# VH-VL binders against Nucleolar MIF4G domain-containing protein 1 (NOM1), part 4

Target 1, 198 residues: Nucleolar MIF4G domain-containing protein 1 (NOM1), of Homo sapiens (Human) (q5c9z4r362to559)
Amino acid sequence: KKHVKGLLNRLSEPNMASISGQLEELYMAHSRKDMNDTLTSALMGACVTASAMPSRLMMEHVLLVSILHHTVGIEVGAHFLEAVVRKFDAIYKYGSEGKECDNLFTVIAHLYNFHVVQSLLIFDILKKLIGTFTEKDIELILLMLKNVGFSLRKDDALSLKELITEAQTKASGAGSEFQDQTRIRFMLETMLALKNND

## First folded at step 1 (VH-VL)

Design i9 (framework fv_imsidolimab)
Fold by ESMFold2-Fast, scan of step 1:
Structure i9 (fold): chain C 198 residues (1-198), chain A 118 residues (1-118), chain B 112 residues (1-112)
Amino acid sequence: as target 1 above (198 residues)
Amino acid sequence: QVQLVQSGAEVKKPGASVKVSCKASGYTFTSYYMNWVRQAPRQGLEWMGMINPSGGSTRLNQKFKDRVTMTRDTSTSTVYMELSSLRSEDTAVYYCATYDSFGYFDYWGQGTLVTVSS
Amino acid sequence: DIVMTQTPLSLSVTPGQPASISCRSSQSLLHSWGNTYFYWYLHKPGQPPQLLIYEVSNRFSGVPDRFSGSGSGTDFTLKISRVEAEDVGVYYCMQGTHLPRTFGGGTKVEIK
C-alpha cells in the first residue's frame, strides 16, 4: 500500500508514536493478513538494500515492528520474522553482490534487542555459522556479536560460554597458534573480551 | 574515506624510547586488527606485530622480544607503537596498516621516519 | 619463522615486455581450511606499500588486469603481461598463514 510506504518513508525518532498510532488505526480498518503482508513488504523494501543501512535508521524500523508486535499483536512480529528469515536463507545460500545479507542479519539482531525474538534463535543461528565456519560466516558472527553480545551474556551466560568454547574448538586446528587467521583470531578475541566483560 | 594518519618524524639517541601514533578514520576502528610494519634503509619490509583495538590484545614478533609495546585508545581511534632501548639498527620508516585476510580492504598510514643516532 | 625467498633480486624490463617474479616459502602456505594466505605488494618510492594480489591469485580493487598471480603450496609467481613505466618499484611477497607474518626480500623492477 502506498499509504504504509509513505509512513515508513517519514519514520524518525520524534514521530515514532504518531506513525505507530496511524498504523494501529490501519490495522483496525483492514484484515490483519493484508496489513501484515503490506507492512512486511514495505519494511523489507526499506531495510534490505544493496548498501549497508545506517544503524539508526535500521533500529528505528525494527523498533516500529516491536511497538506494533506489542500493541497490535504478536503475529505482526512473527510475520515479519518469517519473511526476514526466508530472505536471509535464500541470500545466504544463493549469494548477493551487496549488503543485503548483512542488513537482514542486523534486522534479526535488533528483533532480539527489542524483544520480538528469544535468545534461543540467536544461539541457533550462531551455532550453525560456527558449524560451516567460512569467511562469510566469521563476518556474520562478528556482526551479530557486535549488535547483541552483551544482551546474550545477560540473558544466557552459560549458552554464550558454550558457544565461545565451540568456536574455539572449531578454530583450534593443528597449528592454529602459528596460523595467521586474522579474522578468525579477531573473532575469538572479541568473544573472549565479551565473556571477560571488556 | 578510510584514512590512517601517523605522527611526525622522530630523532632519538641510542637507549631512548619512541612512541609512534596512528589515528584511524572512515571505518569501525574496533572491527579490524592494526598491524605495524617497518623498513630500515636498504632492507625489506618487516612485520612487528598487531593489536586488536577492541580488547587491546597483541601478537608481537619475537624478534623484538620485550622492546615493543602496542596500545590503543578507542575514544580517539588511535593505535600506539612504542619501541624501547633504541639502537642505530632501529632507524626505519614505521607503518601502521589495517587489512583483512580476504582482500576486503588494505590501508596503510603514510609512514613515520624514526632516526636513531648518537 | 617461514622464510620467503624471491627471485630475481632485480629485473630490468623494456616497456611493453612481460615480467615474471617468483616467491618460494620454506614450508607450505596452505591452511588447514583450504585457504592460502599469500600476497603481493608493490612499494614505490615515497609511498607506503600497496596491495596487488591477495590469496594467491585475486586482484585487489583497482589493480590493472595485466597483473596476475598464481601458485600453490610453496611456489608462487607474479606476472605482468606488459610492463609500464608506472610499474617501477620493489615487489614483495608476504605470507600470513603462520605468525609472524613474513615478507620476501623484494624484487626491484626497473625500466631499461
Scores: ipSAE 0.000, ipTM 0.444, lowest interface PAE 14.8, mean pLDDT 83

Design n11 (framework fv_nepuvibart)
Fold by ESMFold2-Fast, scan of step 1:
Structure n11 (fold): chain C 198 residues (1-198), chain A 121 residues (1-121), chain B 107 residues (1-107)
Amino acid sequence: as target 1 above (198 residues)
Amino acid sequence: QVQLVESGGGLVKPGGSLRLSCAASGFTFSDYYMSWIRQAPGKGLEWVSYISYSGSTIYYADSVKGRFTISRDNAKSSLYLQMNSLRAEDTAVYYCTRDLIYSGYEYFDYWGQGTLVTVSS
Amino acid sequence: DIQMTQSPSSLSASVGDRVTITCQASQDISNYLNWYQQKPGKAPKLLIYGASNLETGVPSRFSGSGSGTDFTFTISGLQPEDIATYYCQQWDSLPLTFGGGTKVEIK
């Protein structure tokens, strides 16, 4: 629905309550499936851009999803998450020179920050990236840790330690090449700082 | 304690009008969608209309469109159904319901006692 | 409109029996189905929401299952106070629609 896209285009902190209320009303007037499809499509259109999305705008869009997830129902967040993960996998696999992949990954990070998804999902994603360990994977790992590292430590310190061990093992397998890679070293230092701080 | 009390039902001739009221208490009325559901004598349940918490979103069953008007007054915690051009087939007990939407589910968690509307010559 | 077909229309059972009622939607409604109990002369009461969730204060002998188009409502160990008409109701899309009801009577 064009009306849903219009509401999202005007979304900001001052009008968040008004816009979320209007969307809740639309959920009562339309089928759950149709509203989930419409909202998810509109949000995906807003978040999949070639340039990096400003952090504030990204947070506002994901916060709206979190509000609806808690007021309308858990299927709102689940439907959006499924679409985001599928789109991320496609862009990640086939490539993109822009920041579309980064933007979608940041959406996943904020879905965790706003309690729509659990830490287990974030750890599963990070372990997969460590498994492939490309330059792009390292930057995505750093992007995720920047957004959620502190919360991951709070939620599951043991899984964080396991993740760091896995990253260190993967890095040591690179031998001499690893010693010359600044970004890998920076990633490991970032992980250790998260692990070792009080 | 949640309570919904309907009033305004009665006997009316075909083509006549009635206004039903529902007085709500025991909860924040303005936080809920509200519906009218009817039941003809000895028959099943038929959803008639609903109205959003603010009153801006309204839907009607095809059988009553253009004849019935749902409205609410949040300051008075009251729901209304204005029924015009009444027909014999509108004869039913009319229930006021509170519509709950939380955690992915939508249902009528509280119903009033109902008020009988009889359309007869 | 989504049509809700409920069966049987009526049944007679003895106290202590296991009673099963079915509800079929004309299209996929996921788990967006509720069950209500209506005793003679009274307003309906919610028993089960979201196909399988028991409403607070409702006895555990009542249960629901199913998803998609086929749903089942069960009373395990029928009690005299369970004599009523039971209705399924979908909330996937407007207009909201009810099944025709199943009248449960005691022999």
Scores: ipSAE 0.000, ipTM 0.458, lowest interface PAE 16.4, mean pLDDT 84

Design n12 (framework fv_nepuvibart)
Fold by ESMFold2-Fast, scan of step 1:
Structure n12 (fold): chain C 198 residues (1-198), chain A 126 residues (1-126), chain B 107 residues (1-107)
Amino acid sequence: as target 1 above (198 residues)
Amino acid sequence: QVQLVESGGGLVKPGGSLRLSCAASGFTFSSYSMSWIRQAPGKGLEWVSYISSSGSTIYYADSVKGRFTISRDNAKSSLYLQMNSLRAEDTAVYYCARDEGYSSLFYGTPYGMDVWGQGTLVTVSS
Amino acid sequence: DIQMTQSPSSLSASVGDRVTITCQASQDISNYLNWYQQKPGKAPKLLIYDASNLETGVPSRFSGSGSGTDFTFTISGLQPEDIATYYCQQYDNLPFTFGGGTKVEIK
């Protein structure tokens, strides 16, 4: 456990191959269950912080998961995803201080960018956020689209179009007060730009 | 067409050496870990060796450790098993198998050894 | 090493019968268990992975269940082409280990 946390604390682009190789070796020396629990716990500790995690560091952590997902097995990514989604759901529903929710949501975005998860999961999440359509939901939608919007369009342009239509319908149905919010207008403009061009 | 083809088996005397090859086609070989599994005549399956997709992680069954060497050449889509100091107990059909590949949570490749070669017979006379 | 105890070692059944094979791990392996079919003179074929997931192209009459240390493999409505030896295999830890195999014959 201490050794895995130490490896993650030292993780950087130049030592990615060395650290992933050491983790592969640890997976062979220990049960997959124990290693998945240990790795996920260490990664969650790094990602669930009150301040926004630096984008490069977060991408490196998620890329490591992607590498292990490929080299050790698909259960590595699946176990990490389950933990991230459960923690995100709890923070989203019950609240927390700072940027923990944003950080976990960005982790989910990069799991998609690095091909650990498919576009179906991202569309499911976005659809649920549109369903509730609170100010927090709008900021999370924008955060996700910032990270993955062009890739979603490339993977499934029709589903993206349908998502945008649903968001427009929600915005129109809420009444004049809701429609006056500048962030909602910005979100819809961002969505339409993604639909019509890169 | 996804396929693994073994070669190199044959008859050897105790103490001799053989090199087995496994040629992969129809898939991205560099994306999969590989294993060697053997089966003695009339007996069950025994795992022999494992190599990760990159080649950085290698493991052997205790019965062959120090005598066998697994290796791969991703540029040639080939897996190898160098067998030294062969014993009568090493007599078996040797299979190469594709193990765990990169996959999405939703569209994932199957867990386990989903593609196997036809096997190559190694007979160690005594 | 994790020991896999498979039972029975052999069985004989009639076409249409329900066949059940069990596999027991010497320690908790969660759901990291596969089932293979091997016909005489042929390489093994993956049927079930991750304890209960059916491999693509495998008939729905084959199923797997269990977690932890106790696992079962079932053939619902045995067919003539199902005559084979079946093996369980754990992949929780190296060395990977197989069960002793169950030879399934038709009467």
Scores: ipSAE 0.000, ipTM 0.458, lowest interface PAE 13.5, mean pLDDT 83

Design n2 (framework fv_nepuvibart)
Fold by ESMFold2-Fast, scan of step 1:
Structure n2 (fold): chain C 198 residues (1-198), chain A 117 residues (1-117), chain B 107 residues (1-107)
Amino acid sequence: as target 1 above (198 residues)
Amino acid sequence: QVQLVESGGGLVKPGGSLRLSCAASGFTFSSYWMSWIRQAPGKGLEWVSYISYSGSTIYYADSVKGRFTISRDNAKSSLYLQMNSLRAEDTAVYYCARGRYLPFDYWGQGTLVTVSS
Amino acid sequence: DIQMTQSPSSLSASVGDRVTITCQASQDISNYLNWYQQKPGKAPKLLIYAASNLETGVPSRFSGSGSGTDFTFTISGLQPEDIATYYCQQYDSYPLTFGGGTKVEIK
């Protein structure tokens, strides 16, 4: 409840072990269903803000989820992932006034970085964004690649190559709909750099 | 190889005391929650007590609360159950089990406690 | 406390049969349920965790399903070595509680 929110408000790299240990103890004292609901609610409140969340703070919160996913149980990560994906879908469809969508997408990226989700999920998301290929989609693609591009290449270089080919094909059909064509060029350059990096 | 070995069981009179020990090996004992689970002759499983990795958080079944004390010594990789004011209904095989993820993935062989006059 | 009602209390089946055991929780426990096997004279062994996940090294003939209050444990092709008592256990809330057990015998 309020105690869980208090622990998250104090979360930092030096106290990660202490806070994760305290949360593990709370999981032993309370219903796992209630704890998962409480933890997910508190994390969403901390991570899904109208302003862009600081990178280190975001990584610390998602790392905490990863630790609990591996120490308490896989359902911790699964419950949080389900909530994040549902919220992302809603905000992506209906919009928001701030950076909530960016923050949710960064959470998904770090769930992959910390081994809570597999590369298949990330590729599925990226393919969907390439399919619609709006200005917002291009920025989300760049955000994801910034956070996980090298890991995607390491995990599945073939799928990354296929993704890049699909993006190039979509880009060749793009016209004056985009206000800044340099963003499309930058995205493709980023993709090719990832593919061709030694 | 993960091993849990219980000892200390035996025959004791009603109102008496007994101390059970569980020796752990093959894993980092200080990183796991540990539990005691008992089974009366011919009956099912009953959870008795649970202790956190540091020893700071402890839970008991209502039937033993106030009479039993769970403790651990991480330096010795050992778990203990001090049983006081024993009753006939405490007669059971007592199992030590490892439960970090709440599934009890490793159990000891059990030690029999018989409370009888 | 959450009461776990397990049925049947015992059953007898032939080698190769499909046998099912059910477990009902007195309240919603989501999927926070484990299944254990206890062979005569031995400590219990974890078979299934989180309602449907097979523990490493456990034969694939064992499976679990269900969520909420109703759970099922299945042995698809009963083998002689499966003679044992099977227990469900909830870990949604404390105190941790077990079902009464189902004794499986071969006829």
Scores: ipSAE 0.012, ipTM 0.546, lowest interface PAE 9.0, mean pLDDT 86

Design n4 (framework fv_nepuvibart)
Fold by ESMFold2-Fast, scan of step 1:
Structure n4 (fold): chain C 198 residues (1-198), chain A 119 residues (1-119), chain B 107 residues (1-107)
Amino acid sequence: as target 1 above (198 residues)
Amino acid sequence: QVQLVESGGGLVKPGGSLRLSCAASGFTFSDYAMSWIRQAPGKGLEWVSYISWSGSTIYYADSVKGRFTISRDNAKSSLYLQMNSLRAEDTAVYYCAKDSYLYGGFDYWGQGTLVTVSS
Amino acid sequence: DIQMTQSPSSLSASVGDRVTITCQASQSISSYLNWYQQKPGKAPKLLIYYASNLETGVPSRFSGSGSGTDFTFTISGLQPEDIATYYCQQYESLPYTFGGGTKVEIK
């Protein structure tokens, strides 16, 4: 719908309550599946750009999803998450020269920060990135930890310690294929700071 | 050796019901979304229904909404399509397909099962 | 729903010819488009994913290009085994939609 896209284009913290209320009214007037598809398409268009999204705008869009997830129904967040994860995997596997992958990954981080997804999902994603351990994976790990590291420690300190051990083991086995170790070192230092800096 | 095997197709009268099954093997079924796609004799491909890896998100083509129900049993690695109030225009070969976002679409298809709706 | 318009509906060409098929989306789908080959009596087979990526085991004479709303599928040096119907499909959003198909025959 043109109306939903117009509401998202005007979204800001001062009008969040008004816009979420208008979207709730639209959910009452239309099928949930139609609204979920429309909302997800509009949000993806707003958030998945070639340029890095301003952090404030990204957080506001994801916060709107969280509000609707809690007021309209959990299927709102589930539908959006599935679209985000699908697009992230496609871009991650097939490549993109812009910041679309970073933007999608930041959306996943904020879905966790706003309690739409659980820490188990974040740890699963991070463990997969550590398993493959490419330069892109290291940058995505750093991006995620920057956005959610302290919350992960609060929610599941044991899994965070396990994740750090896996990363250290991978770094110790780094082969000649990965010659620039500066970013690996920075990632490990970031992880250890999250573990120790209380 | 990824394999998808459909079953349950056959001849049914208008207004009748039929349940299709799709048995998956050779991959971790619970990690992937699944779809049903159909093809009427001599016609093109028409997407019918989608179910997410977890089963939490389900979508239907407008032509089948309210009549068809997609479901999955991850413990059995099986996908289902319950078809009610069947019409002559539902006559088609029905394919199950692995809807893997890891490969950007339907990377594996079953061989299809024919559903004929005729009196 | 995103409508996929595929052209031509059918074509006939000689072995060795360059064949092109086009697909247009009613709204931007970025690069979220696949191309499938369906031989008579068989299930469709994925040839191209993410608009331009060749699926493993698919001959290099097949290629895809485009982004946004306009996409092209090309067969360079048509072979007899390429007789089939070809379909585009968008996976930008649900519901998924297919093009109408293009039947390719050899003269």
Scores: ipSAE 0.000, ipTM 0.435, lowest interface PAE 17.2, mean pLDDT 84

Design n5 (framework fv_nepuvibart)
Fold by ESMFold2-Fast, scan of step 1:
Structure n5 (fold): chain C 198 residues (1-198), chain A 121 residues (1-121), chain B 107 residues (1-107)
Amino acid sequence: as target 1 above (198 residues)
Amino acid sequence: QVQLVESGGGLVKPGGSLRLSCAASGFTFSNYYMSWIRQAPGKGLEWVSYISSSGSTIYYADSVKGRFTISRDNAKSSLYLQMNSLRAEDTAVYYCARDRGYLWSGAFDIWGQGTLVTVSS
Amino acid sequence: DIQMTQSPSSLSASVGDRVTITCQASQDISNYLNWYQQKPGKAPKLLIYDASNLETGVPSRFSGSGSGTDFTFTISGLQPEDIATYYCQQYDNFPLTFGGGTKVEIK
């Protein structure tokens, strides 16, 4: 446990192979269930902070999960994803004063970028946010699209077009419900730029 | 090389007009949101105008609304700022700047070297 | 309009010092804040975007932190080439607004 946290604290691009190899050895020496719990706990502690996490550091942590997902077993990524989604849902519903929700959402984005999750999950999440369409939802939609927009278009351009149409319909109905529509306008411009290769 | 080159600055009398141009090269201009940002001599940075990649979304600082017009020609990889009814307070170095992402990001990663506009008699 | 209050207006520090500049927004801007460096006679250069992300090619001694209304920019181990004016800028809403700038000089 102490060893796992120490390895994550030292994680960087140049030592990724060394650290992933050491973690693989730990998985061979210990219960996989205990290791999954320990690794997930340590990653959540590193990635789910009150301040916004630097994108490079976030990507490195999620890339490590992807490497272990493919070398140790798919249950590694599945266990981490389940914990992330559960924590995201709790924070999204009950609130947080910091950037924990944004950091969790960025983790989900990079799990997609590194092929741990499929585009269908991302579209499901985005459709739910469009369904409720609060100011927080709009910011999360923008955050996701900034991280994965081109990959979503490449993987499933038709679903992206359908998502954009749904967002435009919701935006038309929002009207005076929002004090400031500038962010809605930028979300739609971002979506249209993705759709039209602008 | 990614670069922006401004031109069109100079000395102009109050009430006069001037057109600034910004030539972009080394990247797909039509994919980027663009801005004009100015700096009066010895003073800080002041945002002037912003235009989306398609040209459909345009914003102006209140100090220039109704007097300045931002536009772009994606076929020519060029950004423009038409300045009318110029005032002494418009004296500044005008920078052309690119928004860093293919999506709106509000961060300007590439700047031209600036062109000086002096409004005085 | 969102007002960006930057402090201090100027500072003098020695090579190797840790320099801290703060920026306060008049309302919650989440993490929609960037930091720029402007050397004498040059155009500004983007150093930090989205409050804490280091732009490619920028030395690791520069860092940013904060969210909401309070933001900090730090130079860890000031170098002679860091003589410049530094600006914060919000992009939560239009008009886009910059801080007043902090002039950093080396003793």
Scores: ipSAE 0.000, ipTM 0.456, lowest interface PAE 17.9, mean pLDDT 85

Design n7 (framework fv_nepuvibart)
Fold by ESMFold2-Fast, scan of step 1:
Structure n7 (fold): chain C 198 residues (1-198), chain A 121 residues (1-121), chain B 107 residues (1-107)
Amino acid sequence: as target 1 above (198 residues)
Amino acid sequence: QVQLVESGGGLVKPGGSLRLSCAASGFTFSDYYMSWIRQAPGKGLEWVSYISGSGGSTYYADSVKGRFTISRDNAKSSLYLQMNSLRAEDTAVYYCARDYYDSSGYLFDYWGQGTLVTVSS
Amino acid sequence: DIQMTQSPSSLSASVGDRVTITCQASQDISNYLNWYQQKPGKAPKLLIYAASNLETGVPSRFSGSGSGTDFTFTISGLQPEDIATYYCQQYDNLPITFGGGTKVEIK
């Protein structure tokens, strides 16, 4: 447990292989539940901050989860995903003063980029955001598409086309209510660029 | 094809020593954790010890801690169990098993035929 | 140590019967449980891993279910070659522990 926190506090690109190997050995030597709880707690502390997390540092932490998910077992990624989704749901509904929601959403994006979660989950999340279509939802949609758009197109181009159609329909109906249409227009342009190999 | 072949079992007096060997073939031996699991005559299975692929990590059941030493020679694809200060309750068939660890779980996917150790006067 | 209690210790059934074996952990082990088959004079063979997943090459009549502390292993349509002792095994915490085994005999 103490050794796990020490390893994570020292995590960087040059020592990723060493740290993941040491964590694999700890998983063999300890309770999987205790290891999952310890790892998830340490990662959440590092990734769910009030300020926007640096992109490379965020990717390194999620990549570590992906490595362990593939070498130790799927429960590593599942345990972390459950904690991330629960925290995101709470912050999304009740708000926060900083970038915690953005950081959690970026973690979910990288869990997809590193093959811990499948495209179906990402499409489900995006469709729900399009359903409510608030200014916050539009910014989260853009954040997700920035991080995973090309991969979504590669994995399921038909679902991407369906998503774009839903967004266009929703934007048409919501147009008179929004005072500034610039961000909605940018979102739709981003979606169409992804559809058209741009 | 994966094969594990144990040897070194036999009759030994209480307080004596014995060294078991397990010869592995058909897979990259150094990539796998390995375990020893024993079964007393007419009884159930009892896990004894493991060793990591590199040999850098080991663990022992409390019943054998301080008396048994697990080791491996990756160049020879061989696993060993040095048994010292043997007791009557150590009488068992000793199995060599491969510890398979993947994204779906942890399991003992291949076992050797076993080698009988009898501790008796 | 995590104690694994298997029930029953022995049973006799007819070919074609549905056989059920239970395994109870002394503490919550999630789904970190495997099932093994051991035929007389042979080494154990893995049948089920992570509580409910069938190992490759194992007949579909074998199945596992459960989570937490209560687990069930089922043979649907017992065959003569299924005469064996069956063991559950947890891998949530060290040391690795096995159930006491269930001897399955055919009438």
Scores: ipSAE 0.000, ipTM 0.444, lowest interface PAE 17.3, mean pLDDT 84

Design n8 (framework fv_nepuvibart)
Fold by ESMFold2-Fast, scan of step 1:
Structure n8 (fold): chain C 198 residues (1-198), chain A 122 residues (1-122), chain B 107 residues (1-107)
Amino acid sequence: as target 1 above (198 residues)
Amino acid sequence: QVQLVESGGGLVKPGGSLRLSCAASGFTFSRYYMSWIRQAPGKGLEWVSYISSSGSYIYYADSVKGRFTISRDNAKSSLYLQMNSLRAEDTAVYYCARVEYYGSGSLGMDVWGQGTLVTVSS
Amino acid sequence: DIQMTQSPSSLSASVGDRVTITCQASQDISNYLNWYQQKPGKAPKLLIYDASNLETGVPSRFSGSGSGTDFTFTISGLQPEDIATYYCQQYDDYPLTFGGGTKVEIK
């Protein structure tokens, strides 16, 4: 239990193979439920910080989840995803002091990049953010598109087109509080650029 | 070791003002979200207000919006509730509570003060 | 606002009995529900968080279950020190709301 946290604290590109191998051995020696609970808790502690997480460190942690998802079993990724989505919902509703929400959203983006989740989940999340369309939602939409936009276009160009149409409709119906919101225009331009480049 | 102590309660006439304080000890106050909860005599619990660790995010129950102001001083490990335009319906024991995050989106008020009584009566 | 309806308002049971309290939310709150114990003259104490997770130091005879709109809190093997009022509380959305409370008395 302390052992798992110690392994994650040492995680880096050069020792990824060693650490994933040690975790596979631990999964063979202990109950799957206990290991999933321990691994998810340790990963959440490492990835959900008040400061923006370094891109490389974030990718390494999510890559480890992807490796175990494919070598140990799909329940590893499913358990971690459930925890991430629940924490994101809570922080999104209640707010946070720093970059916890951004970090969680980046974790979701990389779970898609590393093939733990499908494009349908990403589109569902983006549609919900367009539905509420606050300043925070627009920044989260931009963050997601920065991380996965080209992959979304490759996986499902038609759904991307529909998402853009929905965003344009929402923007034109926005209240006076969005009258001078230049970030909405930038978001729409980013979406259109993704659609029109190939 | 970990404790919260409320103070500042008392008798106030309707329309008056009162300031409650909550002194924290035994933990790193600046890392926790804090809450005020009240309980009218013989009644149940009612959430009043919530403040983030830095004070950047603040929420209020509709019944106190515009009248109560929550604030904190992390250097003094203290939480405050400024109550203005008090009504008879505000009569209650006021508790301060620490909000713990358990991971995976789970929140709970795991440490509570003993409460301070506020009576609004003519 | 999310309304929390708690039942029963009060109950009397004997030492060793199994006591069950229910809490119903006016809308789906997933598992974002806590249970608190309040002894006479004392501040509330968190017993269960996230619908079914036991807080550290809380006896294993206390348990919670449920999701969505219907939740239950159980005391298996009631003890004399368990006489208290128990409250459910949702944290799915603002404002945070509590159930009306269930007073548990020993016969």
Scores: ipSAE 0.000, ipTM 0.446, lowest interface PAE 17.5, mean pLDDT 84

